VHH binders against Bark storage protein B (BSP). Designs and how they scored, part 41

Target 1, 288 residues: Bark storage protein B (BSP), of Populus deltoides (Eastern poplar) (Eastern cottonwood) (q09117)
Amino acid sequence: AHLRLGLVFTSDNNERALQDSGLYSPDSEDSSVDIAGRRFHSGTLNGSSIVYVKTGSHSVNMATTLQILLARFSIHGVIYFGNAGSLDKKTMVPGDVSVPQAVAFTGVCNWKKFRSEKGKLVFGDFNYPENGENLLGTVEYEKIKMFSPSEAPKEVFWLPITKSWYNAATEALKDMKLRKCYSDECLPGEPKVVFGSKSSTSDFYVRNKAYGDFLNDNFDAKTADTTSASVALTSLSNEKLFVVFQGVSNVAGETSSNSRVSYLASYNAFLAATKFINSIPTPRLACE
Key: E = the ipSAE of ESMFold2; O = the ipSAE of OpenDDE; V2 = 0.75 times the mean of E and O plus 0.25 times the DockQ between their complexes.

## First folded at step 18 (VHH; framework vhh_7aqx_2)

Design C6 (from A7 with S30E E107L N108R; at its last look DockQ between E and O 0.01; V2 from the best seeds 0.00; counts 0 for: pae E 18.4 > 2, placed apart)
Fold by OpenDDE, look of step 18:
Order: sequence, then C-alpha cells, then structure tokens
Structure C6 (fold): chain B 288 residues (1-288), chain A 125 residues (1-125)
Amino acid sequence: as target 1 above (288 residues)
Amino acid sequence: QVQLQESGGGLVQAGGSLRLSCTTSGFTFEDYAMGWFRQAPGEEREFVGAIYSWGGRTDYADSVKGRFTISRDNAKNTFYLQMNSLKTEDTAVYYCAANPRYGYLTLRPQEYDYWGQGTQVTVSS
C-alpha cells in the first residue's frame, strides 16, 4: 500500500479544472467520503494516488478541512493549488503560476487605537487627497504561535514551504509551458511559472492597490490569497510536507479578469500541481 | 537540432488501413504531447488527434473518432497514427507536431512548437 498525497483547493473553478483535465480517476464509484460537510475523493491523478477535497474559501475552512484530511487519511504530503492576486504586475500577471517559498498570515494584527503608538500600517498615510490623521489608527502585524509535535511552540511570521518539495518543484516545473488559451480567449503573453516569491494570506482578498503595494513594499509579497498560509500552518503543525501553487487571476488594484482568465489561472495552477505530483515518488506504507 | 519525421504515407483504397509514424529527435520526447494534423488541398490545416506525454490519453477530431488511433513509444521517440476505414475525404498531407504543455491537449496548431515535413496520404475510391 502506498501513501497518498493530499490535494486541496477552495473553489468550484478549481474543482472544475481538475474534472475538465480528465486526469483524475476515482478508485471506485463510491470512493468519496463526506465528513463535516466536505467531500473527500480518493483516486489517482494521472496515476498518482491522491485524496482531494474542496475546502471552501478562507483560512478556517481550509485549516479545518485539511486537518480532517490529515487525521482520517494516510497522507504523505499536501499539495495546494488555487487562485491568487498579483501584487507586482512586473513579475506576475494573470495566467501565471506562482510557487512561493514562504507564506504569511498578514491578517494577524494588533489594530491599535487612534493616536497610540504607530503600527506598521498607518491608515493616515493613505488618506486622499492628502496625508493626515485617521480614526482607524494603525495596525501592527503580529507573528503567530505555531505548534508542532516535535518542538516547543514558536512565534513565526513567515511559514516556509517544505524546502525539499520547493526544490523538487523548481526542478520539475522548470520551463514548464502553461495553457495560454481558453475557448476563444488567449492571454496576451506566454504564461510562466514563477518561483521564489512570498505570499500574503488574509481572510480578505486583496483587491486594493494601495494595500497591495504596501504588502509588496513592506513584506516583499508578490501574491495575495485567502488560504495558502492555512495550508502551511496546518501542514507544519502536523509535520507534513507541503507545497503551494497559485494561479494568478488578477492584479490588485486593476479591473478583475474575466471568468475565462480566472479559470485559466486555476487550470494552470492545477497543471503545475499535477506535474509536481507526478514528479515525486510516493513512499510505501511500511506493513507493520 | 529538433527533428520530426513522418513516414508511412501512400496510396490506399477506400476502406483500407494505413499506419503513420513520426520519429523525433532533439528534445525530450516523453515530456511532450504529440499531435497529428492534416491539410487537404485548398483547405486549412486541421486537427486529427493528439496523445498526452503520459498515460496514453488521447483526443480525436470527430471526423476520425472510432477510425483512427494514436499511440506512442517513448523508448523509440516515436508516435503513431493508425488509420482504419479510410475514406476519400481523409486524403491530405499529414503532419506530426509536438506540444510542450504538460497535461494539456489542444487542437490549436499555434500551440505546437515543432512540426514535421508531412507525409501524403491518398485514399482512392
């Protein structure tokens, strides 16, 4: 018996990408299990044994679902694919796939009272037409306490992608060609896989240019989503290997991409994830 | 240098069979999806079918579905088009092409990076 890989994503579009690919084969007609309102699917992705689950959006849905996945199934590692916004259009554009090296909860903050000591994010700095005081005060970003079985709890800001898997992804996806067209619509340029970025996760999706730029400038974040950090934290807390693939759907501050571009991003992220999955060996369960 | 070379074309009677081969070199064959296209005189080049780099998943144009079969031999860097129940309308120059996109079959010729020179298939009545 082989260990399985966990494949997690959030949206119907992500699931559609998986389904439309024709690469997934269920183990049987009854190879799905419903737990806590989520449906877990056991099968193979292009020959690799997986369990996949659509978690729903945002950090709590991802974390709780992924924890169930890890508790109830023999999972070797976790692969996430989903959609994200670009915080740097110079490096990432819609249709691209980002493979970040680290992710952070940028929504974990101390929201300070007006006229207290200044946090890193000063709302008054973003006043229009001019700078000034703002009753919203300031926000100081905080570290999160990370628990794991093998070590004492520790405070962390950046959650690193599993180094071995990141490196494996870098090698496996080097010069990978992504899908450029969907239906009658094509991306203006050749989409690419981007490595080495950092990603921001919060329970709000970043569509604001000013805040996007702030994140980019202060944290060197190149993408923003609502779930990647939850994947990281949950995986690390369970001492599981994990990797993140983000299809870039839009640029923060710009008009939202049409549904086709968004889907294409999702599909490309899925393809990247699939290629990675197929590139790594799955260990056998030691028959005790 | 990348090379794709078609072979196996020729004259065949309607209802007959023909097997085309495409031999490749100069790139990692197993990493590419491979496609067959055809072009009849005075017509645009059209998709015939394609095969994934893995698992042997195939896709076919409706006009050839059930009659044509694509396969590949990665050890030989060769893929094939088995054509059965040939019709006069199958007469064309057949081209093989390579698509580097992982897990993606496409009927769009512009998404294929490498092309063969083509082989003539003529089906007589």
Scores: ipSAE 0.153, ipTM 0.607, lowest interface PAE 2.2, mean pLDDT 92
Fold by ESMFold2, look of step 18:
Structure C6 (fold): chain B 288 residues (1-288), chain A 125 residues (1-125)
Amino acid sequence: as target 1 above (288 residues)
Amino acid sequence: QVQLQESGGGLVQAGGSLRLSCTTSGFTFEDYAMGWFRQAPGEEREFVGAIYSWGGRTDYADSVKGRFTISRDNAKNTFYLQMNSLKTEDTAVYYCAANPRYGYLTLRPQEYDYWGQGTQVTVSS
């Protein structure tokens, strides 16, 4: 009945960062349990009591696994880390860590009637026009209905990060050193933590420059991933504190980062999450 | 009921300034892209400027760039047009408009579904 922090992430690279750090100690040799095909690990991360789980890719896997975590374990709050793409290289480049203030599902759309009742829409063949309309703008983004125990269901778009935890993260991470090199690959500059951004979540990877620019221009989104909004929605629905750490692995529209830079992004997000976890207290139940 | 109402129009001398307000009701104000349009007698409505709903940028017609500024106050559900260095060519009925189609900004008046009744701006000299 001891309250723990939940640490959630999606990928083998995320898990490898945790394992390579040497900071995780299981509670015992047999301290994991399998539920619905996912393995939940109970232990300490650099001295802080956690349960962690690798959820699998994308929003549905994250939401289902996180709901199991919150229902089957005594969790005080949820920490997510994972990779994201930058939508604005002037603010964030590979190796940086983003700590957003809000996240949203941007892949929930209503495809409205086109003004012409005829024609073939060529999806994915966007050019950046000098003149003319962006026909992608004829889709209508939809809000999602959020259910919670304390309020009537409401339509939401922006899902806010827990204010107290966001503020704690800004204090804990302000002087943090991030990893610059892995193997023979070094980042071209000093990696940094960026606070206060908005982030886009959809079930597709945003590698297209024009679509990345659209997200940045219309939503002021600085990063895109496939997971963060599902962490936010599930946490808010269960009235749990949460925070999101995104390691920037690429910039939309630029040559893809190699596997070493992608791992550095995961590692830096993990470091930020760990520093945050070690900075906050976990309440104990009075009778425990 | 979505409603938009302009105010602040009037007569002003060339080179002067005027601030228009658009008060709104019946919708979540911060979710809409908002635009200002104007129409001179015998002409079609023309784009003046707009602001995205969820952050991002503003956009202005070339004829008003550097002279007009758009802003919004979410606490008051109010959308503003600050007009400086006014010219006689700026004389028109000014309309505020809301685009309920999330996620894009358009210069075309036919893509704004909700409109105010307009306020007259007359620039003399």
Scores: ipSAE 0.000, ipTM 0.160, lowest interface PAE 18.4, mean pLDDT 84
ESMFold2 (binder alone), look of step 18: mean pLDDT 82; pTM 0.846

Design C7 (from A7 with G35A; at its last look DockQ between E and O 0.46; V2 from the best seeds 0.00; counts 0 for: pae E 19.0 > 2)
Fold by ESMFold2, look of step 18:
Structure C7 (fold): chain B 288 residues (1-288), chain A 125 residues (1-125)
Amino acid sequence: as target 1 above (288 residues)
Amino acid sequence: QVQLQESGGGLVQAGGSLRLSCTTSGFTFSDYAMAWFRQAPGEEREFVGAIYSWGGRTDYADSVKGRFTISRDNAKNTFYLQMNSLKTEDTAVYYCAANPRYGYLTENPQEYDYWGQGTQVTVSS
């Protein structure tokens, strides 16, 4: 009779973190159902009632699966965890967890005709060794139209995390210890939770330092991933509470972390998500 | 100050039973996963078993499965190890350990923040 929390993530490594934790207990009956090729799992996470699902990579898979979750299950709110790249090594390093305050699609672009009006990303300003014309011209970053039941469709760029849940996460996680070691490898420092960041979502894996710096300088984005804005858009369109936990697995422009550090990032994001989930009461269905 | 204190160790004959307790203070006990480790003379510290922070799941080393049982009592801030069918190879110093607030379960001793002083268990033939 209780509304459940939705826990969504994209990858086998995210699911492995949940499995390795030992914190999940499937329901004794009807513990899973397959819909559109995704397996939805019903159970408890360290005592809290959830439905979780591995959605597949990138925003379209996430949005499709999340809409199914919200339409077919009684979900109070949505918790996402997954990996992200840091765009600012001074703020976040591998193993840290980012809890963003807002996320945006940075892959919805108007690529201007060569020698037309100047967009925000001007390729000629990034020529090496010298500035000048560039046949790629310029790119403008577009707002998207967000539909919802209670408001007329509106143009948005920054998709805000649910304020009440963001504030609750800040309180629940403020002194949280995260995992430092996996197998025979430890992070060089103590991993931490970082609040208040803004995050970039696109179908590009942002491995390029110059583009990562551009995103940081022009949007104040501290992390980049391929998923979190789709969680935000879908949740906001369905008027569901949501929060995003990003485990930092790499730094844009640096060599990728090894698989052990990448797994630690997933696990730490999972731990943060679980701690938050356990801090939130699940309301009873009013119509039971 | 965080303190973990083991008790209940001693001498026991093979085939016998012993119950260890770990009394804790200085942290919110219900937020921590707890584990037992043991160390025989001249050997490395060995994982015995653990219990998750809310007390639902337990995991055990293969060498003790079916003979040892771990439990916790959050009201008493106490963590237990019931050892049955003891063997001479169970002779060791037994340590309780706590994993950080809301922490994960692991067999790796370096991931535990807090340790007791240890209690000697000696199993005679």
Scores: ipSAE 0.000, ipTM 0.155, lowest interface PAE 19.0, mean pLDDT 87
Fold by OpenDDE, look of step 18:
Structure C7 (fold): chain B 288 residues (1-288), chain A 125 residues (1-125)
Amino acid sequence: as target 1 above (288 residues)
Amino acid sequence: QVQLQESGGGLVQAGGSLRLSCTTSGFTFSDYAMAWFRQAPGEEREFVGAIYSWGGRTDYADSVKGRFTISRDNAKNTFYLQMNSLKTEDTAVYYCAANPRYGYLTENPQEYDYWGQGTQVTVSS
């Protein structure tokens, strides 16, 4: 017997991608368990044993669901796939899949008093048409306390993807060809897998260009989503291996992609995740 | 250098069987979905069937479903088409093709990067 991999995602479209692929096979007709309003599915993804669960959007839904997954199932590692926005259209565009090396909660902030010491994000710097004071003041980004069984709590900003898995993903997905078309809609260019980026996570989805650029410029963030950092923090706190695959659905500040492109991004992220899952060995339960 | 070489074609009587092979080199075979196409004289090239890069999942044209079976051996970099219950209308040049796309099959020949030279299959009445 082998340990299972946890596959987590947020949306119905992500689940649809999994279902449409035909690669998932349940262990049995009744191999699902409902816990805390979430349905956990046990089966195989192209022959690899997994438990997958749709968590719902945002960090708390992801964290609570993933914690249940890790507590109730014999999970070796966690694979996330989902959708994200590009903060740098020069490096990644809709349809691409990002495999970030690190993610951060950029929504963890100290919202400072007006006219107090300036935080990193100064709202007045973004006044239109001119710069000036802004009653919203400034925001200082903060580190998050990370707990783990093996060490004392520590303050961290960037949460690194498991190095071994990141490297494995890089190797497994090297020159991977992603899907370019869905139905009658095709991407203008050849989609690609992008490695080495950093990702921003907050409980708000970044669609604002100014803020997207700010994140890109100040934190070198190339993608933004609502859940990746939650996957990272939860996995690290449980000392589990994890990796993140983000299908790029849109560019911050631009018109939203149509539903087909969004789905294509989700599907490509799923494919990347699947290829990765199939590329790594899974330890025996006896070794747990 | 990428190479795809078909073999196993020939003359067979209607109702007979034939097994085609496609031997590949010059690319990571296991990363590619593989497909068979065929072209009869005076007709357009048509999709016969395909198999995913990891094997297992296959897709067939309606005209060959139940009669043809596709398989692959990644250790041998070889792709197969088992043709049973052959009909005169199966007469064509059969081509092996490689699709770099991962995780899905397509009948669109434009999505295949590499092609073999083809092997003639003739089914006599």
Scores: ipSAE 0.154, ipTM 0.627, lowest interface PAE 2.0, mean pLDDT 92
ESMFold2 (binder alone), look of step 18: mean pLDDT 82; pTM 0.850

Design C8 (from A7 with A33Y; at its last look DockQ between E and O 0.01; V2 from the best seeds 0.00; counts 0 for: pae E 19.5 > 2, placed apart)
Fold by OpenDDE, look of step 18:
Structure C8 (fold): chain B 288 residues (1-288), chain A 125 residues (1-125)
Amino acid sequence: as target 1 above (288 residues)
Amino acid sequence: QVQLQESGGGLVQAGGSLRLSCTTSGFTFSDYYMGWFRQAPGEEREFVGAIYSWGGRTDYADSVKGRFTISRDNAKNTFYLQMNSLKTEDTAVYYCAANPRYGYLTENPQEYDYWGQGTQVTVSS
């Protein structure tokens, strides 16, 4: 028998993408387990053994669910697919799939007192119509303490995607053709897979242009979501391989995409994840 | 019953042209991505090209790019491979295949669920 891959995502749309694909086959009619209010599904994705779970939105739901997945199932590695916003419309647009090389918790901050030492994010810099005083003061971004079994805890800002898997994804998804249309709705351009980006994660979804630009300018973040960094941190803390696929649903600061475009992004992310899953070998259990 | 039937194969001289057809039945043709594969004696089956069910987007193996063209007629449930500037190395059994599940083109034959019986193409020097 082979180890299974963990497939995690957050939303009903993501689950719908998986279901609509027809690629998932449960091991049995009763191959699901409910734990802590989450339903874990065991089966195959186009022949590859997986356990998938819809975690719900935001970092804590993802982290706690993923930890359960890793603790209760024989998981070799973790694959995340979901939706994200573009912070740079020049490089990625709705319908595209981003495969970031690193993710960070940009919501981990020290919110400083008004007129104290200046943090990196200065609210007064964003006053409209002009710059000036702002009682909200400044925010300084902080590193997080990362724990792992094999080494002492360390402070980190960027959480790197597993290098071997990133490289494998790059190769497997090279020149991948994504879906351009869903029903009667088509993207204006040819969707693409984008590699090498950095992603921002916070417990708030970034739809503000000013802040999106700030993240892009200061951290070189190209996408923003609410869960990718929790996937990374949890996987790293358990010394598990992991990779992230983000379907771009919108551009920060712009009008929200319609539901069809959002779904298309989810679907494309799922397709990318599936193609990757099918491209990597899964080791056998040592005891079998 | 799902059926894929290739036709149009035969003997042709190098530099010549052939047009293969794949007629399908038993499934909703327009919902499937269609691909062409070929297998030479003693060789593994290799990807030739594929076309999306929508939009007519195509992808080709490097070895046939610029020489082969894939098209489809959804009204006729038929899939085509126009082969121009044929070479001796193009000699193989050609198979049409359907991908009913993926939303992207793939070169992996394992991702195609339905297959024709194949048609022989022989290119002589």
Scores: ipSAE 0.000, ipTM 0.210, lowest interface PAE 14.1, mean pLDDT 91
Fold by ESMFold2, look of step 18:
Structure C8 (fold): chain B 288 residues (1-288), chain A 125 residues (1-125)
Amino acid sequence: as target 1 above (288 residues)
Amino acid sequence: QVQLQESGGGLVQAGGSLRLSCTTSGFTFSDYYMGWFRQAPGEEREFVGAIYSWGGRTDYADSVKGRFTISRDNAKNTFYLQMNSLKTEDTAVYYCAANPRYGYLTENPQEYDYWGQGTQVTVSS
C-alpha cells in the first residue's frame, strides 16, 4: 500500500510558512480534494511524500479533520506543527521550538459545587491581595477515556508522543539552526529546539500569568496550546505514529508577540517538522 | 540590591526546637511568596515549605508536616521557620528564597529568583 505522512496544522500562518518555504511540490494529478469543507493536499515536502491539511483552530477542528485524514488516506504517521505559549520563560522564549514528550488535555474539568471538597485548582488561593473563600470554588482536572482497536477503553491523562518518533526527532534536530529574523524584526537571541517537555492543551488560550504558573507548577507543563492533545488522542486511538512540533509565539502573562514573531514561531516549527519528515524513511522504502 | 539573610541556625539536640529568621531588603516583600529549602551534603536542595505573600496559606513537605511552621511579618520584612521535634535527619543548610510569581506556592527551586546564603542546622543525637 501507498502510505504517506500526514502533516497537519491549524492556521493561515502555518500554511504560509509551508508556502513561503518553496519546499512543497503538489502531485501531478489529483493534488487536492475537498472533504467536509477542508482541502487535503497530496504531494512532496522536500522530496518526502505527504498529505497536508489546514484544519482550523482548536481541538474539535483538529480531531475532526485528522480522523477524516486517517479514514480517507493511507497515512503511516502524523506530524503536527503549530504555535504555543511558553509557561516557563527560563527554558523557552518566542522563536524557540518545543518537541514535547507528552501532552494532556487540561481543559477537561469537574467544576465543583461551592464549599465542596477541594480540587486541584482552588480559586481562593488566587485571590489578591489575600486568600480566602471564592464563589467559583474549585476545579478538578479529569482523565479521559482513550478508545482503540487493540484494547478496552482506558483512563489516561498524559498522552505520550510516539517513542520511536520522539527519539528520531531528538537525533534529527540536534544542533538545528532556526530562523532568527523576519522582515525588519529579529529575535533578541538565538532560537533553539527544546526536547522533553510536557505540554498543556485546552480550548482557551492561556495568556494569564497566574494560570500559566499554576499549570507549570502542578503539571510540569512548559507550553500551552489549543490543539496538541487532540492530535495525540486521535493518533493513539487510530494506532498511528505521531510527533508534535510547537513554535513558541508568546509567554503567558507577557504582552502578546507581534505578527512577525508569531510568523517566525510558525516558520521555525515548520522547519523542525520538515527536517524530521526528511529524516525518516517512507513506508514503502526500507530505511538505509 | 536584593538581599536575603538567614539567621538562627546552630547545634541542637534531637527533640529540640530552633527558630530560623530570614531578613530581606531591596524588593517589595509583601508582593513575594517565600519558601524554605534545605540541603544535606551530597543531596539536592529539598523543599521544606512556602507561604503566600500576605501570610494566609502555607504548604509543607511531607517530611516536616506537623513539626515545622512557616510564618511571615510583612511589617518587618521577615520570614520565619519554627522547627520543633527536630531529628538528626533534619541536619542541613537551610535557605530562604523569594518567588515573584503571582497567585500560587511552588516546590520547584528553579522558580525562586532570590536566594539567601544559607544557615547551618545540626541536630545531634
Scores: ipSAE 0.000, ipTM 0.106, lowest interface PAE 19.5, mean pLDDT 88
ESMFold2 (binder alone), look of step 18: mean pLDDT 82; pTM 0.842

## First folded at step 19 (VHH; framework vhh_7aqx_2)

Design D1 (from C5 with D31S; at its last look DockQ between E and O 0.01; V2 from the best seeds 0.00; counts 0 for: pae E 24.0 > 2, placed apart)
Fold by ESMFold2, look of step 19:
Structure D1 (fold): chain B 288 residues (1-288), chain A 125 residues (1-125)
Amino acid sequence: as target 1 above (288 residues)
Amino acid sequence: QVQLQESGGGLVQAGGSLRLSCTTSGFTFSSYAMGWFRQAPGEEREFVGAIYSWGGRTDYADSVKGRFTISRDNAKNTFYLQMNSLKTEDTAVYYCAANPRYGYLTENPREYDYWGQGTQVTVSS
């Protein structure tokens, strides 16, 4: 028997990139199985043995699905790809692919208790008097506990990408050419792979420029998404190798790119993930 | 054993510059916010500035804003203070300190658990 690589992503658009590539071949027998409403696909990606699954959006869906994958299949390690927003347009622009060294949950917060009455939350409406103190106060960021079989639970903030796989990705992707055009839409420049970044994960999309700047300034985060820290936490808790590929689809605070550029970002993340997958050996399970 | 060691202190003429380094060992440096403090003879220990564990954001005492710059290199477990446009009032023993209180910058020396030995900075006319 052979160990497979787990390929995880959240959206129909991510799955479409895989399907449009023509690089995936399902197994001849038992090529899919449904567990808890998710469909797990067994096959090869450009010759490499994988199980892939579309998890659904955000961290809870990702963590639930990934834990099922790791419990029910013989998985050597986990590859995630998906879209992210850039928090630093000097470093990354739409179409680029980020390969972070570390990710963190930045939506685990202690919102200090204060009175509120009702209605839609608009932060500026809570200045009292006008231009005075903001009644919503402050948000404190917290570490989370990470559980694993080898150690007692510990407080963590930065969840490191598997060092050996990060290093392998830097070598495999250093000369990679990414797609520049989709349909009649082209990126204004040559898309590139950016290594060594830190990434922010929260269950809300970061579209606000001021908050994006705060994340960049305080966390040195270059990208934000809703998923990648849950991949990291689940993989580390199960002592599995993992790596994250983020296709930049927008810049926080700017008008989102059109659907063609967003798909191109997904496709470039998929290309990076696939090239990495094809660059690593497929181990055999002991006592096979 | 946790160790913080300052270096780079000395005698400098007013208007000059010095760069202090704080080399650390015995703890996960990248998980701690770091602070610089100073103490002149007969005075309370004074906050100079601090930086989050992840870098990027800094907080400075009003007396040093625009003249001092704090930075860190998590790969080298080292924390820095660049002091420019030095004044005689900057004369003090400078200490680096590590704050285990995650996600929080503080001016209060009681909230720092680990401290260096101190390095003397003397600014002359």
Scores: ipSAE 0.000, ipTM 0.090, lowest interface PAE 24.0, mean pLDDT 85
Fold by OpenDDE, look of step 19:
Structure D1 (fold): chain B 288 residues (1-288), chain A 125 residues (1-125)
Amino acid sequence: as target 1 above (288 residues)
Amino acid sequence: QVQLQESGGGLVQAGGSLRLSCTTSGFTFSSYAMGWFRQAPGEEREFVGAIYSWGGRTDYADSVKGRFTISRDNAKNTFYLQMNSLKTEDTAVYYCAANPRYGYLTENPREYDYWGQGTQVTVSS
């Protein structure tokens, strides 16, 4: 028997993408199990054995669901696909798929007292029309404690995507063609897969341009979502391989994309994930 | 309290049939794969077979393949082992066990969290 891959995503649109593709086949009519209010589906994605689960947003839902997946299922590795916002329109636009090399919890912060020690994010620097003091003070970003079976807990900021899988994704998705149109709506340009970026994860949507630019400028983050870092932390904590595919749905500071564009982003992320899944070998269990 | 209780064991002649049942309580039965093991005197406990929590997929030891059938009734929290064409070498204490893992069936007893007390099956010549 072969080990299965875990496929995790957050939204109904992501699930719809999977379903609409026609690439998923359940192992049986009842090849799903409910655990802690989540439904886990066992089957094949274009021939590759997987277990997929819709986790819901945000980071805690992802983490708890993924931990259940890893604890209860024989999972070789974790594949995430979902939606993200672009923090750099020059690099990524709606419809594109980002494969980040690292992700971080940018919502883990020390919110400083007014007129106390200065954090990296100084709210007064963002006053309009003039900079000055701000009662919100400053925010310092903190590292998170990461646990693993093989080593002592450590403080980390960036959570790297599994190197081997990242490289495999780079190779497998080279020159991949993504969908440009959905229904009667088409993207203005040819969507592309973008590699090598860093991603920001927080339990809030980044719709503000100033903050988006801040993240981009200070952390070199090109995308923002609510769950990717949870995938990374949980996977690393369980010593599991993982990779992240983000469909870009919107740009920070701009008007939100319509539902069709958002879905197209989801679908493209799914396609990228599927292509990757089909490109990697699935190991057999020992003694089987 | 978690409980697994085997029943249906006894004395049977070679070539005969027995059906073992494992009644469970204290845990979510449908969330566990279930397995049967057996241990003959002086021998190590060995895998007999297992079934997924859903889908009905089964796995059997080579020694019992084609003769034994595993099934489950999630509504009754009960696990079954139908043993046909019994042989003297099938004589053992039979144990039911619960495995919380999905995605594969395992022969490794260490992966099973809960065990019954066992039921004696004796096959006479």
Scores: ipSAE 0.000, ipTM 0.216, lowest interface PAE 12.6, mean pLDDT 91
ESMFold2 (binder alone), look of step 19: mean pLDDT 83; pTM 0.852

